# Ledger of designs, part 70: miniprotein binders against q56419

Target 1, 326 residues: q56419
Amino acid sequence: MEGRTLEEVQEEVFKRHGVLVPKKELEDLAKALEEAGLLLTEKVEARLKEEEEKLKRERPMRLAGLSYPEGEREARAFLEAFRASYPGEGEEARVLLMPHLEPSRVPEVYGAALAALEKTPPPERIYLVGVAHRPLKEKAAALPVPFQTPFGPALPDLPALQALDALLPFELFNTPLAFREEHSLELPLFFLKGRFPEARVLPLLVARRSPELGEALKVVLRDFPGLLVLAVDLSHVGPRFGDTPLTRTLAEEARRRDLGFLERLAEGEPEAALAFLGANPTRIDGVEVVASLLPLLRERKGKVLAHRLDLEAPTLSAVGAGTLVL

## First folded at step 20 (miniprotein)

Design kl1
Fold by ESMFold2, fold request of step 21:
Structure kl1 (fold): chain B 326 residues (1-326), chain A 104 residues (1-104)
Amino acid sequence: as target 1 above (326 residues)
Amino acid sequence: SPIEEAKRLIEEAIRLAQEGRLEELLEKLREAIKILIENGASPEEIAEIAFRLAMEFVRRGAPPELILRLIKEVGRAAEAAGASRETIQRIAIEAYERIREEVG
């Protein structure tokens, strides 16, 4: 009935079917359909409000039994196995870049992160910055609640989160539902909580680059020192990501982009790292996080500990993951 | 005069802060900041207001949570008055730094 008057619909029905449907009946039908749509919308909205209210109290595990074990004993053995996958030694980190890709796909990359944590004094708090996979109401968001892990709840650093919110020109606590299924926080947090059980956490998501977040975090980190973690993946290439099937040439380009990006970050040159990617032809995941955090990355030199471009054979696609300490 | 009205509202807000009357103060503060933004006040001038109000609460022994809330409310008022995000953040950071320098 879009764009048509009820009279036009009535005339068309009569012309096609030989029945004159009274205008009143057409109006009643239109109202009934609208009311049914409103009732469905109301049920969905009520369920979403319920989920939102639950997330204002805590964030439960979503990936236990899928990406990592649910039980604490098994979870500790899991951490040990991942550490063993990286035979090298780490370096102390003030800033750690680590992946959020499925851990079993890149075990030595997570192992390198664990090796770095072994060399890192236990922080009072961890600024965990992931990539929003669901829309946020703002460029960035936080959820100031406990995140459940097999090692116990990771408690929020409420004073630091409140300071951060106060220094932003938008509401930091803006999209609880975006955290419900966000693996870019849950997967790295498993490893971080396992190694730093007493550290509080600032669980942060970036949807779009926010210079304001970087400026605020520079102030907050000065007064609330802690470990800054960029929980990001690197290149995404192949048909799953809208590309041609993975070729050796495409894989070599993705690997070159990943390593060039990481190495420029390791030189303390985050603007050069972003410029190196240009239009980001291999879709490095971490660009919005890095672009948000420039003031925190400048002049911090460090080392790339690990990298893998992991093949997804069924989709002829690949995803890059790396570990960088600064 | 808009500027004279803003001055009256600020002095009222300061008196309310001296009396510990936070919620009543916030209404006066929002109106004063709106007038100041509409009349071209600098971020530093607005941050000074936040600082003065915060110091009254600090003298009354207010917890850091309240001080951070006050800074946030100033930013919200500036946003409601149409200030740019850059301006809002300058106000908040300047106020925070002034307060931190005085209190630690």
Scores: ipSAE 0.873, ipTM 0.952, lowest interface PAE 0.5, mean pLDDT 91
Fold by OpenDDE base, fold request of step 21:
Structure kl1 (fold): chain B 326 residues (1-326), chain A 104 residues (1-104)
Amino acid sequence: as target 1 above (326 residues)
Amino acid sequence: SPIEEAKRLIEEAIRLAQEGRLEELLEKLREAIKILIENGASPEEIAEIAFRLAMEFVRRGAPPELILRLIKEVGRAAEAAGASRETIQRIAIEAYERIREEVG
């Protein structure tokens, strides 16, 4: 419908299919699509503006009742079940790489993250760096507001966020609407808030590699110590991502790239991890995040706790997920 | 000379800082930084200006938030003058570290 009148659509349907759709039905459909936010109309723009103004106060849950329970009691049981899905023990984390994929797809990978968090002293603050799946005005952004969770609001560390903004050559607090539906922060934050209820959070998104972010964060982390969390997925292969259906060969290549990436990070060689991917033919999601945080990842040795390549059977596609402690 | 004008503007900004006239200070600061960048001032020279102003803020009992805002405004002024992102970040980090060393 972009750029077409309802009359033009009606005429096209008549010409192609020999069916005259009543104008009223098309109007009702357009209205329904507008109400659903599927069309960019003046009303949708006004709604988006209102949502942007709300995001100046708080970021509400979007995936409560879908990806995780809304109620606190049920949410605690959810955490316990995910922890139970990983049979191993964790290690103390200064840096945690964990997925942001739908939790039900890779429970043991989230379980491994929880195991690491059990061995981690409660941080004063968490630097949560996710992937922007929507365009940002800048290479990176932050939202300096409370994020709602079943465990109460995750409160922002405003002093540390302000220090970070001051050390960046661009406006950190940009594109608030990109945070509205961004699951790369919401899903990891559920687990983090559940484990560390008193920790403040710096919710950060990366759209494109920003070396400036890593340099600024290096200074900020010195003066504002905390846990660094990279909320990233790994390979994305199959028809949903432009490949042929998943084969054994494609799955083996995805696993090889995922593990080779994680292992080099575990050795404290993030540049080698990036170089190992080359053109990134399996589309590892976290590349831009890692490329932005190089100063914080160098010379840190750690351990890969979990990895999974999860098949999405309806699309014959797969997504890699991993948990790494540094 | 343009540099002498920038120096005058900086001294005016310092006086304005002493008087608590923040918005007027920022105007003078933007003008001074523009002149300095256009005349090839180093990041260190610009960071020194931020440091001097920050010390006036500290003397007046300004909270840390205002010092961080000052650093950010220096960066914005440098951007408006056409400085590279690398230059802007270098100014900010140098100013921040120097202020930290002095006041903790």
Scores: ipSAE 0.824, ipTM 0.935, lowest interface PAE 0.5, mean pLDDT 91
Fold by ESMFold2, fold request of step 21:
Formats: C-alpha cells, sequence, structure tokens
Structure kl1 (fold): chain B 326 residues (1-326), chain A 104 residues (1-104)
C-alpha cells in the first residue's frame, strides 16, 4: 500500500479479482503487516546490537574453510603453496600494496606479496588499510580488537591506534559492524599474520578519501614505525560492475589503467597516478585509499612485482589485482 | 569579558593538572575552549593550552595514554564548539608536536 488509500486498494482488488474486500478487513491486514514488520525490525536490531557488542571484544574469522584453511598446519601449507606460485624474488617493502580479491583467483599476486615480506624485516606493527564495503559513520574507521586468524589472534597496537584517534578530527572507532564481514582486512591479514606472527596490527578502513587520515598517519608512522599495507584491488569491469560485457578492448584498457596507476605509484608520484585515472572509468578500487594516504606515498620509489586482470567467465567481468612495493 | 573568563578557567585547569586531577579539569577545559573558539582564538593558541596542561602531567610522570586522552578531549571540545575539522586537526597535531618536542 505504497501511498494508496484503502479505498483505492479496495477498488483495484475488485477490478483485478472481482472481489470486494471490506475496508475493515484491509485496515486489519495493513495493521497486522505493520506490526509484523516492526517485530522483525526489532529482532534484527537486537541481533545487530548483540553482534556489535561482540565486535567490541574481538573480530572472529569469517572466511576460514572458504578462502583459506581453518587449521594452523593447513594454513601454513597454504601460505607455502601461494609463495611457490610466484617464481620471482621480492624486495624489501616500506609500503606494500596487495589485493583483497579471493586468493585462489590471483595466487601469484599474493605470492608476490609473500616474496616481498620475505625481504622485509619483521615490523613491530602493520598499518593495514582496507576498503570499506559497508557504510562508515565517518570517512575512515578502525576496530581496536584482536582479529582471529589460523595463526592466532592478530593483536591491535593500542598505543598507535590511540595516537591516531587523537590526531583525527573525528572519532576513529566509529562503526564496529562494518568490520564484521570485511574481507579487505581478513584476506590480506591471513598472509601478513602468517609471515609476521608477532606484529601488532592497526586495522583501518577507508570508505571515502580522507586527507585527515593521511596527515594523522604521517605523524603516527614517524613515532610508531611499521609496515604500511594498502589492501586494495584494481580495475572492476564488466556486467557484474554495471558495465557492458567484457571485450578484448575493455580488458586491455583495464590492464593499461591498472599498470599505469601502479607504475606512477612506483615512481613516487601518487598525485600523477590519480590524475592518470581521471574519472576512473575502469573503477580501480584503490583510489580512495591512495587519495587518503598521499603524504605517505610521495617520493617513495619502488617496483611493481605482479599484476593480473582476472576473468570471471560466468559474469563476463574481470577484476585487477597487483603487488607493489615502495 | 569572555576572554577573562576563559583565562580564569585555564588557570583553574592548570592548578588541577598540577595536582594530577584530569577528570576534574576536563569540564573547565571544555568551557574554556568553547569560549576561545567562539571568540576567534587561533589553533596555535588552543594547542598551547593543551601543551601547558600536558606538561604538568608529564612532570608528574603520567603515562602517554593520559597525554593522548588530553589531546583528544581538546579536539572534542573544539568540535563541540563548532570548529572546522581542519581547525580541530591543526590543534591536535600542533599540541602533539609541541609535547613531543619538549619530551624529546
Amino acid sequence: as target 1 above (326 residues)
Amino acid sequence: SPIEEAKRLIEEAIRLAQEGRLEELLEKLREAIKILIENGASPEEIAEIAFRLAMEFVRRGAPPELILRLIKEVGRAAEAAGASRETIQRIAIEAYERIREEVG
């Protein structure tokens, strides 16, 4: 009954079905449906509040047994297999860009990240910056709790998180529920925790570009040194993403955009990387994170270790993933 | 005048800080920052207040967590008083840097 009077509904039912339903019966039905909807709304709200309270204590694994093994022994073998899928050598990373796409789709891209981590001295902490797939109350958020992994809990770096919160003009700890199913943190974290089991983590999400986050992180990283990880995917093209079907021309454009973006980042020119994308016609996922973190990316030279534009044949779509060390 | 009232509140907050009484000084601090922002104080002037209060706690051996809380509370007070997000962040970073420079 979207904006219709009961009389109009009554008339339409009679016109369509030949039955005249008394107004009282329609009124009773509308009331019952509204009450049932309110009860369902209250039930959902109560469940979400319960989940939110649990997330204030820890963030459990959601993808164990789906994207990676649940058991520690199997998880270590999984890491070894992914490393073996990349035959090259890494380089030491001060900043690492890696994907959050399903690992089995781009095994050599995650393998390249592992190769970079092999060359990287174990950091005291990891600034893990993912992409929020649910709305945040602010442009960015963190969740200062242990994140469970098959390798044990990834403990939060509470002093660094407190410093970051203090230097932001908004509350950093603002949307716990956004972390519940956020794979852009969970999937990279599996690889990072497996390689650096003693590192603490700052689990961060960006929903919209935040220059304030970059300015605050510049100060925090100076005083709380660690590994900065941009956990982002690249181009998203094809019907799954609201586009025309994937063609050879579209795929080559997506690859060109991905690599041009990564190469400009590798030159220490993040503003040029963003300008290269223009309106971002291939929907590179990482732009909001890069735009937030400009002060941390300027003048950092590095190397693209791997890239793949992975085809989703059933949907005629593709997603790009890359590994960049700075 | 509003400026004279803010000075009085800041002097009281400093006395409370000298005694290590963070919870009690926060209400005085919030009121003083509100007056200052409403009367056009610069971000640097507000950061100096946070710095002065923080140094009293540092002298008393306060843990870094308390100093960071003080900085955050100054930012919250500025937000409540209607300061822009750019201004709030300038206050917080300036206070943090000034404290860091003094402590080393």
Scores: ipSAE 0.883, ipTM 0.955, lowest interface PAE 0.4, mean pLDDT 91
Fold by OpenDDE base, fold request of step 21:
Structure kl1 (fold): chain B 326 residues (1-326), chain A 104 residues (1-104)
Amino acid sequence: as target 1 above (326 residues)
Amino acid sequence: SPIEEAKRLIEEAIRLAQEGRLEELLEKLREAIKILIENGASPEEIAEIAFRLAMEFVRRGAPPELILRLIKEVGRAAEAAGASRETIQRIAIEAYERIREEVG
């Protein structure tokens, strides 16, 4: 009825079809639609509750067969092809910034991440910090369950997750449904699990900057050493993101911001990297993650291994991706 | 005085810890922390309570997971008493570091 009265609907039906529908029949139809809507809502709520209960046990693959192969053999070939797409050598990482964009869009950037991982001793655990593309109840969250991959489940580090929760002034284990379809963890995890099959994982999401997360993680990383991974994209420009179609000027600005951000991070100056972006007009995805992890990024020098601004031709939009080692 | 009552509750919580009565301990702890925060106790004073209780747990052979749970419950009690997030985190980190220094 979208704001119309029953009388207005009756009049419209009469005008269009020459039939005067009795008001009672319209009332019955409206009631039936309301009842059907309520039933649909209850069914949706029940389904969401079921999915939440499943997420207490495991996080299944959502992008297998779409973004990466489901089968282990094919998945290994996929990793090798991505590594081959980056012609350079990597460096040992204590902190790795890598993309979470669709892998096929930026293969050499993922290849650079793999190159860095080749030079990195196998960590006991990986702190995987992604971006929440869905609302969280808190500024950050974790999901303390196995994440399925073609290489087997990525198992959570429960002791380290519990220590992190204990040091946070909020409930870390919040909003499990936000992890169900979150690609910012799933896509990087494919590469990480493929390279380090025995590493435990701390799957973390950041929705808004949480200085508390960085302070807690600083303590936890001391006592529970591991690889810190920032799974973040860079600039998001074009019509999909509220801009005009990609132009040379817009692309140059996006690249300037991406590289300027990464270079300052590589110099060990994360505050300068954030300040350089200002209001973040090109919508660098990783800003809230970096702002949360400042204590872990300060004074760490490193190297930018790869960068790409990838055009999505159907929407004339572009997304930046980079790989940085610290 | 309210502070004297809080002290009595903490001593009772310590006895309960010595007996392994976790849920009853947490009740006394929540009440004590509420009183202390309402009366202007510092984060360090609250962290000291967590540390003292943790040492009783360690003496009883409690696993690390239970010690971390205790720290978290202290934080929840502080939150329920109206403490700021900054205060809660300061309590948690201070308690954790003190425990870590003592028991490794």
Scores: ipSAE 0.820, ipTM 0.934, lowest interface PAE 0.5, mean pLDDT 91

Design kl1
Fold by ESMFold2, look of step 20:
Structure kl1 (fold): chain B 326 residues (1-326), chain A 104 residues (1-104)
Amino acid sequence: as target 1 above (326 residues)
Amino acid sequence: SPIEEAKRLIEEAIRLAQEGRLEELLEKLREAIKILIENGASPEEIAEIAFRLAMEFVRRGAPPELILRLIKEVGRAAEAAGASRETIQRIAIEAYERIREEVG
């Protein structure tokens, strides 16, 4: 019997404070609180609309000072430290798979991506495909605005974005608020903009697999060549993700799934990579992006440069990250 | 007949394109595409309409973004007429390819 009548409140106030408050005064207070709640709701809605309008003009940094340095000089040093975390050599990438996990958790995996970029001619544009962590109105979305970075704004490739939109059977520019906090674009972009300061960007999100996106991108990439980046993480295992506590067996299975997935992609066999995962029991979040982009991944051979299944001690969970060049 | 009405609307849309009257053109285009889809026109036939309209704008010196907008509006009209997403995309890609082949 939750909710108390006004009589019950009146009696409780009298017991606690020795003051009898008339029922009418309590009714007036209840109305005032209800009206205040309505006004607060309207303020929240107005703030969200204001934020959405701002996102139609630019996407500001949200993780500066948290995941990477705010200042340009410090940001450049940060980039170089990450490159140094991977002692190997990269290979030229036409397609790059890299993580969006917190960079400090997998420094050598981001370092491997930087090593690949060293071997990659600066592209005119970057197709940056992340994973939507907030709902989209469609299977995929883009935000055709500058994304701020410590290295300056990453400018959108508006002609390529318009071509992509024209070739889709849905509106590509459909959910600006989904980009507000989307780290799967912001974290990889920091590294990409730092190495390719002149490249324009197509900032894309996938919520659900979209074969239509892959078919459209096949045409757009032919006419607007560039670097395709799949900004995805791999296995997610443990209690934070709805599993039993992380065990050695579960961790070994997650590594096996991650590496088997990446290796099949590296052989140019994206359908086989997806089939290898079956029902995706370790929750590799790259599957929706890969399933969307099959026409761009088929028969494209390459190499796995790095992998790490990063353990989250406080949550007894783990997340996998990898670097693949095609 | 419905097909003769669609042809009349398309010819009117072409005249409007020659005059640069985009918004009136789009109204006629939407109506024509609805009739054509309801009467079994192929995606290739609908893409030909987009191609013909695009060429009028090319002859007027229109920038590429206007051509891409036209392709998108044909897709929107097909969607409004109830075409499947597969059909809508086939129309758009076919129109894009025909225009690219002609213009280079």
Scores: ipSAE 0.848, ipTM 0.944, lowest interface PAE 0.6, mean pLDDT 91
Fold by OpenDDE base, look of step 20:
Structure kl1 (fold): chain B 326 residues (1-326), chain A 104 residues (1-104)
Amino acid sequence: as target 1 above (326 residues)
Amino acid sequence: SPIEEAKRLIEEAIRLAQEGRLEELLEKLREAIKILIENGASPEEIAEIAFRLAMEFVRRGAPPELILRLIKEVGRAAEAAGASRETIQRIAIEAYERIREEVG
């Protein structure tokens, strides 16, 4: 009710419903809503504080039973089914770009990632770099706690995380609440933990391009070797994202940008990939991640294993997803 | 001079490091770095301080985690002194690389 008088609300209710609500009842309702809102705010704040305290110990699953099975046995069957959805063979990855989209939307793209992981020697640690869909206090953040998965907890690599923090000009361990519901880590981590149960993890989020992150990680990766995973989606087009409904032309443009981005990354030219996108009119999700990791992507040649532009029919919108190995 | 004061503080910090008095060391370190940055010390000069202190900890058998903490605290001190993020990162990387070269 920002800016409307009680009288204007009374008049609107009368016009819409033919009922003249007494001003006193509207005042009482407004007060009750305000009190309820305040109570909700206090409860929300208390709950957020409780969740923040819990996040000091572990990050619980949020999408278990929704996006993937909660039970380990069912989760293993889920992995096998996703792997089976990709008919090709993978390649060894030192860097893996994979989606974080709802797995059921792009099964073959996740299948391609699993195929790559089959050809990858088990890493000691996984640098999992996701996209922050919520604001961070800094350009990037980490959460140095176990992440729950159906395969057991993904344990943090505390020494490597500490080294990374030491090499950053800001506090790496910031905004723990941003990790609580961040699917860009949870969904890829399911597949990664299922494949590499013994690997430690560095769960990282990027909200804005941080060249400092790439420089720090370049040093850390030398002394703490591991698999680098970019958990990023590609184009976001259609009404959910401010466009008109998906058309052939819009879909072709999204695919062109997605593939043009991935191909340039596969050639070891991440700067060219970013330049190719320009203002990023199709809203490729992974731009800030790639821009942060330039030192790690330069001169690395690889292969695009899969790409899909997936239609969300209820909203006539589409999201691009891809799998790239370097 | 401010620089002479900073040097005294650094030498005191080194002694404190030799004694394993970490919190007191960090206090002296923060003060010294503030003075040095305010007087135009280079990132390399600040990194050298971090390296010297780290070597004292290494000599005492300090774990790697403590060395990394020293590097981070140097960065925090530099930030508090108004250093740019670029400068802070240069200090940290240079200190880290020098320490790594010395101790493995």
Scores: ipSAE 0.815, ipTM 0.930, lowest interface PAE 0.5, mean pLDDT 91

